# VHH binders against q9y6x5: the designs that were tried, part 228

Target 1, 379 residues: q9y6x5
Amino acid sequence: LPPKLLLVSFDGFRADYLKNYEFPHLQNFIKEGVLVEHVKNVFITKTFPNHYSIVTGLYEESHGIVANSMYDAVTKKHFSDSNDKDPFWWNEAVPIWVTNQLQENRSSAAAMWPGTDVPIHDTISSYFMNYNSSVSFEERLNNITMWLNNSNPPVTFATLYWEEPDASGHKYGPEDKENMSRVLKKIDDLIGDLVQRLKMLGLWENLNVIITSDHGMTQCSQDRLINLDSCIDHSYYTLIDLSPVAAILPKINRTEVYNKLKNCSPHMNVYLKEDIPNRFYYQHNDRIQPIILVADEGWTIVLNESSQKLGDHGYDNSLPSMHPFLAAHGPAFHKGYKHSTINIVDIYPMMCHILGLKPHPNNGTFGHTKCLLVDQWCI

## First folded at step 10 (VHH)

Design F64 (framework vhh_7uia_1)
Fold by ESMFold2-Fast, scan of step 10:
Structure F64 (fold): chain B 379 residues (1-379), chain A 124 residues (1-124)
Amino acid sequence: as target 1 above (379 residues)
Amino acid sequence: QLQLVETGGGLVKPGGSLRLSCVVSGFTFSSYAMAWVRQAPGKELEWVSSISGSGGSTYYEDSVKGRFTISTDNAKNTLYLQMSSLKPEDTAVYYCARAEYKFHSGEWEPFDYWGQGTQVTVSS
């Protein structure tokens, strides 16, 4: 029987939440497992890019999902939430469920992880749910556990995605202690339900479970707006993505657009594509636009001096507020071990090792996660 | 057939009140964020207010904050905009629009379906 792994994501779960709120069920989970206190995500710190980095081990410039809204000037295709099922956007990498399914006697299952409802390299997850935010956590869990127990070939890799606490982080902001306390308690209760369900089905002792997230959240304010309309006229560019990282496609000379933007706000960095800092690993892809604007933490780029969000993400990946955590339990993992930090791209080669898969070339370093694993030397 | 139909516009004096209604058909109303967008004569389209599909989250443009209230009646598939303390600069055609605020990405997509619009005129 091959080893099994369930990868769970709670979208927008900032690592610092673990220090500021009580998580009794999560604490019980890690008591006999491992905790990585900070996961350094990829830039930009957005949902689709980071979820795809977790399952490919690649920086965004390498896997091709470089934002939640993208434009490819060569093919003239546009990517958005309403048109995310074109394999063109996902085919620059091979996610772990595809590799898992190409080995003899293995299936994959997915409850709404980004990309799992798309045929990538002509391979779609063996069992999947089309994305629908209205489907409860309980229904997603019911399907995943059914597929883990009742599949042939056996499901060895399963994913489960949940939109909270990101949705509430945007709505209330991460500094709203009353509302965030309520939301995070509900998430802890869902973790308790997950563990209880796996125990009742006889899966708990032999299943590897990873609980992680794609990014954190920072507080925004109507007092921290950058009005792009005060910098440059709409006739000079096409806007591909807005905030907090704006992707600008010039309609005139690129240098003229750059010169209009570069000194517009002290709370925004303006980069020509070739001048984007190397540490971002956000340069070598046709979907990255000629000019990129990066707002300072907590600042929102707007066109009409209004914003709907009290919390946001997408900011510099060096910011602790953008970092999620990783907790794990199962036969592959040590018990009661805490680790300070790993890179989000390191999760992929670790998961490949647990499943006995040969990883595709990737940007992760297996050595960074070896201390988490019982079959590895840490020192 | 997907339709958004606005009513409730009219002529009102400064300081007055109006309630706009938008009746929706052809999709699951509670699954989508809804918005009010206006266009004043000779101006570009301006976003006014949005509400989440559950009705639990509301957002407003700064110039209308405290004066306008957006709400929904999901049982009636109806979006409302209660406007108070109306000013001459509020004169515009008001459009009901569907917006997919996807919690999955946390981003507003462009307004994909619009109503016919209802005229609001605030004159002294």
Scores: ipSAE 0.000, ipTM 0.195, lowest interface PAE 12.8, mean pLDDT 88

Design F65 (framework vhh_7uia_1)
Fold by ESMFold2-Fast, scan of step 10:
Structure F65 (fold): chain B 379 residues (1-379), chain A 124 residues (1-124)
Amino acid sequence: as target 1 above (379 residues)
Amino acid sequence: QLQLVETGGGLVKPGGSLRLSCVVSGFTFSSYAMAWVRQAPGKELEWVSSISGSGGSTYYEDSVKGRFTISTDNAKNTLYLQMSSLKPEDTAVYYCARAEYKWHSGEWEPFDYWGQGTQVTVSS
């Protein structure tokens, strides 16, 4: 039988949570598998961009999902929330489920992973669920395991997405030990349910399972707000995205808008598009706006109002608070191996290798993940 | 016609042993994962153990690990559950089940065919 892979994301699972809370089920998973302690994600450190980077191996400027809210200056199209299903936004890259279906004539299955309910290059995941946050983890797990067990052609690549701990991270902040402990305990129990379901169905020893996340979370405060309305009048610009990375489309001279913003707050960096730091790989795409504002960690950009968010993400990808982890178990992976760091774009070529797929050109480096794999020489 | 027929249930003292058998007909036994699922009086169904179709992988619920052993005899189309160090909390009806999803009552269920069940009672 062909190799099979289940890719699981718990949105907003900061790597440092593993050191500060107990995860008995996840620890048992790691004991017989591998752990990457930090995954350096792509900028901006947001849900849609990083989930698409995991499955394409590309920086955001290359795959085109550059934010959760976007504007394309050439076509005049708007992408204003996570439910926009126009293939235009996703067509700048080829995600792994499309490659899996086209190269190997095999099936893919998806429970809510971003992009899987959209036809991309005229190819949609063979089995999928339309995004609905009200659908339980149990129902997502039931569908994914049913499709892994009962499909023809066989499902060889499956994805499962869960909104926690991101939703609670925003609501309570990552430093709320009492509430975060409760939330993370429930996630660990869901990991236990996942493993038990796979064992129950006889799938566990033959299935490769990756558990990862798209970003971390940092503590915010009403004492750390940047009021954009005190910097510039709204008649000067159109706001494409607000916080913590603001995307500014000038209605007048770009230099005049830049000059009004550049010295407004000591807790915000203001960049003309061509001056965005090269290390962000966030410049070469029509959906990146002429002026980008980047708030310092823990600072929130607002429009003359308070923010109710006690936690947020989107900040500089060099910040450890923005980093998730990766754990994996299965026949492709070593047992009991710990690795320090990989780039989030490295996950894609590793997954292609496991599935026997030829990767599309990508920004990942297969060499960075070789030590995780039993069939590779790492020294 | 697909049939799963369990035998081997009975009354046993705490610390005792019992072997359950499930004879399968109507499908290629070695092509499916098989499971034992139990139901104690007034409680929900609880998965106990599974074995892969090849017989190469076995899995157990934590409360039975080290005490129960699942196995198959492909020549006899028979699934076994060897139970040792039995406890009063092991008292239940034990069902043999085929691990394949089925649509039932508005939901997908992970076991498509079940035996009639065999009663195991652990009592002094």
Scores: ipSAE 0.133, ipTM 0.657, lowest interface PAE 6.2, mean pLDDT 91

Design F66 (framework vhh_7uia_1)
Fold by ESMFold2-Fast, scan of step 10:
Structure F66 (fold): chain B 379 residues (1-379), chain A 124 residues (1-124)
Amino acid sequence: as target 1 above (379 residues)
Amino acid sequence: QLQLVETGGGLVKPGGSLRLSCVVSGFTFSSYAMAWVRQAPGKELEWVSSISGSGGSTYYEDSVKGRFTISTDNAKNTLYLQMSSLKPEDTAVYYCARAEYKTHSGEWEPFDYWGQGTQVTVSS
């Protein structure tokens, strides 16, 4: 009987939401499973980079998805939502669904996890849905459970992605208790639906389920804007990514652009690529631009415009506001165990262990997740 | 010569449907994301929906999920927004916009070129 794993992501689920709001369905899930209170994500704390780090165990400089908007200096290709299906962007790493399909004659299934609708190293998830945000959680769940039940070769790894609470976090800001309470209650209800569906189909007792997220959210304000147009004329550079980490490609001398930016605002750090702090693991990739601007928490970089966002992410990964959580249930996991912190890159080698896969070289440390697992000892 | 022209707006009753069209000239869709953005009377600009240039990824604002569908016809250089189950709060001028920077979760990003807009009014 091969082990099975369902990996579920609720985008932008800040870890401390668990302490500030009631989640009866998620708490029942955790009571008979495990909770990691904080997951330290990778820098930049954005959706595409962190979702790819979860499934590869690699820092962004190693897996190549270094932002949600990118430019590759060697090939001169631009990445945005308009060309996210080009395998070029995803081919610097091997995600777990590809390894799952190639090592043991197993199938993978995906409901909209970033990268799963792209052929990576000529391998696409055995069953998948093209990204469409209008598809309900219920339809995504129906497809995943259908694929888990009768597939040959068996589906042993499945992923399920949901856009909330990230979309509402951006729109209302994480400090809007009325709107965030409504959104988070709806997410808890979806978790209840997930558990109920798996029980009704006889999958619950034999399936490992991980519920996690890619990042958190912090409150922004129109009083906390950094206007790049006040520092440097737009004709001096090409803007590759804007906020809260701006990726600057100089059209003139790099030192001149750096000098115009370095003292522009007390609320952002300006780095030449070579000077980016080693702790970010955000330097050794051609898609990381010659100059990177990093805004302080809650500050938005703009081009002489007002920001529409009341919440944002992408900030320093040491900030607790940027951290998601991880909860898990199933035969591989202890019951009623709580753990303080793991790194997001640690999830990949843990998942490989659960599935009996040999992990590709990665930046995770299996020892960090040992206390979660019934077949391991904490030392 | 670079232009976006919206059509298909009008007056409709609550629960009704409209299809907005945006005809694009001067560029091809494959290099850009396309978006619909709306502005209700006396309100801020609100992003509604986006589609990747490949057509493979679509993104929606929370209040329109399940009711609106964005699509493109690359042969006709035309972007569509199919609007169903329309509500009075959907009343706005709808703009077609070109975007180069867009996030997976549908975060608002700068749009570098806009159309003239088409009025949608939902009332009895």
Scores: ipSAE 0.006, ipTM 0.483, lowest interface PAE 9.6, mean pLDDT 88

Design F67 (framework vhh_7uia_1)
Fold by ESMFold2-Fast, scan of step 10:
Structure F67 (fold): chain B 379 residues (1-379), chain A 124 residues (1-124)
Amino acid sequence: as target 1 above (379 residues)
Amino acid sequence: QLQLVETGGGLVKPGGSLRLSCVVSGFTFSSYAMAWVRQAPGKELEWVSSISGSGGSTYYEDSVKGRFTISTDNAKNTLYLQMSSLKPEDTAVYYCARAEYKLHSGEWEPFDYWGQGTQVTVSS
């Protein structure tokens, strides 16, 4: 029988949560599987960009989902992560579910993973749910397990996305121990439900399961605001994205806009597109705006208003607070193995190897994940 | 035409063995996970064991692990539960189910195509 893989994401699950809270169900999962303590995500450390990097193995400048809000200078199209189903935004890469369906006579299934309700290169996930945040974890799990057990051609790749703990991380901030403890206990209970459902349906022992996340979370404060209106008037630019990475499209001379912004705050770096640090891999795409503002960790860019967010992400990807973790269990993985760090782009070639797929050219390095796998030599 | 028929129950002494059978008809057996669930008098439904449609994966409730074995014969469209080292607390009506489950307040509630059940009584 062909190998099967279920990829699960809990949005905004900071790696350090594992050290500061109890996760009995996740710990049982890890005891008989593998744990990667830190996953270094891509810049910017936002939901849509990093979810697409997981399934393509590409930096944002290469796969084209460069933010949750985007503007394409060539076509003059605008993107929002909520309701935009235009394939244009997703067609700069080939996600793993498309490769899975095209290289073999196999099916893919998706419960809300970003991009799975969009036809990409004229191919949509064989089974999918249109994005709707009101749909419960239980309903998403019911659909995924039904499709894994009742599909022809067989579902060999399935995805499951859940919005927590990101929503609560934004609302309470990661330093709110009381509220975060409650939220994270609920997440651990959902992991327990997932494992038990797979066991009850006879899927557990022969299914590869990856539990991961797209980014972490850092504490914000009303005392750490950068008021953009104090530095530049709205008549000089169009705002494409605001915080903590602001994407600025000048309406006047670019140099004049840059000069008004460069000394705006000691807690914000201002870059002309060509001066964005090479380590970000965030430059070579028409959807990256001519001027990018990057706030320091914990600082929020605002337009003459207070911020309601007590936690945020999107910051420099070198920050440990922005890093998620990866845990995995199944026939492809060692048991009881702990690994320190991988890059988020390394997940894609590892998944292709598990599924027996030829990966598209990507920025991941298979060698970084080989020690997790039973059929590889650890060096 | 969709039907699950359980047989093989009966009265056994503690430490004894029984093999339950469930013959299924009206659907593609190998495409579905199958489960055994039980209900003791005055108690809630309890999941016992499951097997994948391919027969490659099996899992058991902790209280029966090492004593019970679930298996399938796809050519005969039959699910089996081999029970050994039976205990008085194993006394229940055993149901064959096509594995479609709903989470309910942290509890699993099996549903979809139950058989009529077969009584297992473990008593001296």
Scores: ipSAE 0.000, ipTM 0.135, lowest interface PAE 19.8, mean pLDDT 86

Design F68 (framework vhh_7uia_1)
Fold by ESMFold2-Fast, scan of step 10:
Structure F68 (fold): chain B 379 residues (1-379), chain A 124 residues (1-124)
Amino acid sequence: as target 1 above (379 residues)
Amino acid sequence: QLQLVETGGGLVKPGGSLRLSCVVSGFTFSSYAMAWVRQAPGKELEWVSSISGSGGSTYYEDSVKGRFTISTDNAKNTLYLQMSSLKPEDTAVYYCARAEYKRHSGEWEPFDYWGQGTQVTVSS
């Protein structure tokens, strides 16, 4: 039987939550598997960019999903929500489910991972659910396990996405211990449900399972706002994305817009596209706008208004608060092994190795993850 | 037909309790997130509480946290809001709605199917 992999994402699961809260089900999973304590995600530290980086092994400038809201000046297309089904946005890379279906003539299954409900290079996940936040975790899990157990050709790669703890992280902020404790306990219960379902269906012993996330969360405040309207009039630019990384498309001279913005707040950095720091790998794509504003951790960019968000993400990817974790269990993985850190782009070549797929050129380094795997030698 | 029907509102004194019910029909209740929203006289709609799927996750507006409890009975296709320690500022028409999380904005936006509402009045 071919190797199988289930990739699970809990959106916005900050790595530090593992130290500050109890996760009995996740801890049992890790005890007989592996834990990577920190995953250094890609910039910007947002949902769509990082979910696509996990499954392509590419930086955002290379895979083309550079933000949750995008504008392409060449085609004049806008990308602004989870319902955008235009393959144009996704066609700059080849995600692992496409590779899985084409190289090995196997099936893929998806419960709402970003991009799985879109035909990419004329290939859509063999089984998928259109994104709908109203669909329960249990229904997503029921579909995934049904497809893993009852498909021909066999489903060898499956994905499952859940919106928490991101939704609660935004609403309450990560420092709200009472609300976050309740939310994280429910997520741990869902992990328990996942493991129990896989055991009951006879899938657990032969399935590789990765539990990870796209980013963390940091505390925001009404005391940490940057009012963009105090810097520049709306008539001078089109706003493509706002906070905490603002994407500015000038309606007048770019230098004039830059000069109005560059000294507006001590709590944001203003970059012309060509001056964006190389360490971000966020420069070489037409969807990256001519001027980018990057707020300092915990600061929110607003348009002469208050913000209801007590938590946010999108900040500098060097910040530990922006880092998720990775836990894995299955025949490919060691038992009881802890690793300190990997890059989020390293997940893709590791998954290709587990599935026996030839990876497309990518920014990941297989050597960073080899110590997690039983068929690899690690000093 | 797709329908949401709220009941359980009424007049109650400060410090009192009420339980609101919302019966959903025409769609699979246990597969959907549900919300309670309210509108006080002369004010905008305010989100109160949400519950995802079959009771997997619950969320509350800060002003009602610890006083209100959202729950479901999947066998009856019914959403509940147990309200305790009611205050005059809780006076509003309460609506149940199908909830949607917008992952691109990080916000819950309850729109889709709305009920007709049930009036809650808290007065001395």
Scores: ipSAE 0.249, ipTM 0.649, lowest interface PAE 3.0, mean pLDDT 90

Design F69 (framework vhh_7uia_1)
Fold by ESMFold2-Fast, scan of step 10:
Structure F69 (fold): chain B 379 residues (1-379), chain A 124 residues (1-124)
Amino acid sequence: as target 1 above (379 residues)
Amino acid sequence: QLQLVETGGGLVKPGGSLRLSCVVSGFTFSSYAMAWVRQAPGKELEWVSSISGSGGSTYYEDSVKGRFTISTDNAKNTLYLQMSSLKPEDTAVYYCARAEYKHHSGEWEPFDYWGQGTQVTVSS
């Protein structure tokens, strides 16, 4: 029987939540599995980019989903989280569900993972749900478990995505202990439901399950705003993405726009595209705009308006507040093993190994995750 | 055809309570997020509260938190807003709206279908 893998994402689950709140169901999952305490995500630390990095093993400049809002100057196409269905945006990489379906009579299933409701290289997930945030976790789980148990050819790779704790992290901020405690307890209960459903259906013992996230969350404030309108008139540029990484397309000379912005705020770095730090791996793609503004942690870029966000992400990927975690359980994984840190791009080659797939060229390093796996010798 | 019909508004004294109801038809209630939005005379629309269709998650504007409770009855296709400790500042036309988060970012999307509204007046 081929190995099976369920990949679960709780959007915006900051790694240090595990130390500051109680997760009895997740702790039971980890006790008989593995925990990676920090996952260093890719820049920018946003939902669409990092979810695509998990399933391709590539930096954003390589897979082409470089932000939640994008513009392509050649084709004049626009991408947003409400306009994300054009295959053009996704075709610069091959996600794992496509590879899974193209290698030896296997099916994939998806409950709302970003990109799974889009044909990529003319291949869409064998079973999928169109994105709709109103659909409950229970309904997503019911569909995934039905497909894992009742498909021919067999579903060997399945994904499950949930919007929390990201939505509440934005609304309340990660330091609101009362509201975040309520939200995180509900997530832990959903993890309990997941495990119980898999046990009830006879899937638990033979299924590899990864629980992870795309990014963390940091506290914002109305006292930490950067008003672009105070430094540059909107007639000089087109705004492609705003905060905390602003993507600027100049309507006049690029150097003139840069000079108007570079001293706008002590809490924002302004980069010409070619001057973006190499460590970000955020330069070599036409979808990255000529000028990029990067706000300091906890600062929000605005256009002469107040911000209602008490939490945000997208900041420098070296910041611990931007890091998610990874927990896993199943026949491929050790029991009771803790690992400190991996890169988010390392998840893809590990998943390919578990499924017996040949990975496409990627930026991950299999050696970083081998200590998690029972069939590998750890140094 | 999609219909949202609000009832339950009226005149109430400060500190009083009202329950607003919104009966929906033409769509599967549990598949959509629902919201209450209000507009005071001469002011802009203000979001009050939202509830997820099938998840039961609730969200509130800060000024009404602890005083208002949003809930649903799926068997009756009805959305409720229980308002307590009402203040003169709560005087507005209250609208029932169908909302959807289309964003993986968790951002709340504007309403695609609205009711006719019900007037709430808080006056001594």
Scores: ipSAE 0.016, ipTM 0.261, lowest interface PAE 6.6, mean pLDDT 89

Design F7 (framework vhh_7uia_1)
Fold by ESMFold2-Fast, scan of step 10:
Structure F7 (fold): chain B 379 residues (1-379), chain A 124 residues (1-124)
Amino acid sequence: as target 1 above (379 residues)
Amino acid sequence: QLQLVETGGGLVKPGGSLRLSCVVSGFTFSSYAMAWVRQAPGKELEWVSSISNSGGSTYYEDSVKGRFTISTDNAKNTLYLQMSSLKPEDTAVYYCARAEYKYHSGEWEPFDYWGQGTQVTVSS
């Protein structure tokens, strides 16, 4: 039988939470598997861009999901959020579940991973759930494990997405030890439930399981606000995305809008699209707007209002607070191995190798993940 | 018809041993993972052990690990649970179950068919 892989994401799981809180179930998972202590994600450090980078191995400028709110200058289409089901937005890349279904005539299964309820290149995940945040982790787990156990052709690639600890990170901020401790303990218990369910079904020793996340979280404050209305009138531009990376579409001359914004705040960098730092790999796509504003860590861009968010993400991907981790267990992985760093785009070619799939051209480097795998030499 | 029939339960002293058997009919035994699940008096169902369809992978709840051994004989369509070093807290009805999802009362359950159960009592 072909190799099987379950990819699990806990949204907004900052890497250093592992050092500041206890995770007995996750620690037992890691003891007989591998841990990558931090994963350098792609810019912007937002949910749907990074989730799509994990499954395509591409920078956002290459896969086309460049933000949670987008405008395409060529087609004049608007994207209301990352749950938009128009295939147009997702068709600039081929995610791993599509490759899995087409190369080896295998099945894929998905519980809420971004893009899995959309037909991409005329292919939708064989088994999927339409996105609904009210569906419990237990129901998502039950569906995924049922599909892994019962399907023909066999499900060889499965995904499971959970909104925590991101929702609580926004609400309480990552420095709220009391509330974050409760949330993170619940997540560890869910990891325990996942492992026990796989053991009960006879799947555990023959299934590769990756537990990861898309980004971290940083503390925000009412003392760290950037009010755009203090610098520019709404009549000069259309706002495509706001905070902490603002996407500005000028209604008048771009230079005039830039000149009004460049001195708005010492805690915000203002870039013409051509001047966006090369290290971000956030320039070569029609969905990236003519002017991009990047707030400093912990600063929130607002329109003459307060912000209720005590935590946020989207900031510079060089910031450790924006980095998630990766843990994995299964026949493809070494036991008891720790690795310091990989890039989030490296996950895709590693997963293709485990599943025996030929990867589409991508920005990942297979060599960066070789030390995790039992069938590879670490040189 | 699908049937799972357990035998081998009984009264045993602490430190003793028992072998439970589950004879299966009505489906291709080697195509399914199989499990043992127990229920002690006044308590909820507790998963004990599972075995993969090939018999190559076995799994145990922590409290029974090293004391219980799950195995299969595919030629006889039979699942076994060898229990050793039995303790009073092992007293329960032991059920043979097929590891396959079933939709029941609005929820998916991890075991679709169950035997009638066999009583194991560990007492002096």
Scores: ipSAE 0.012, ipTM 0.598, lowest interface PAE 8.3, mean pLDDT 91

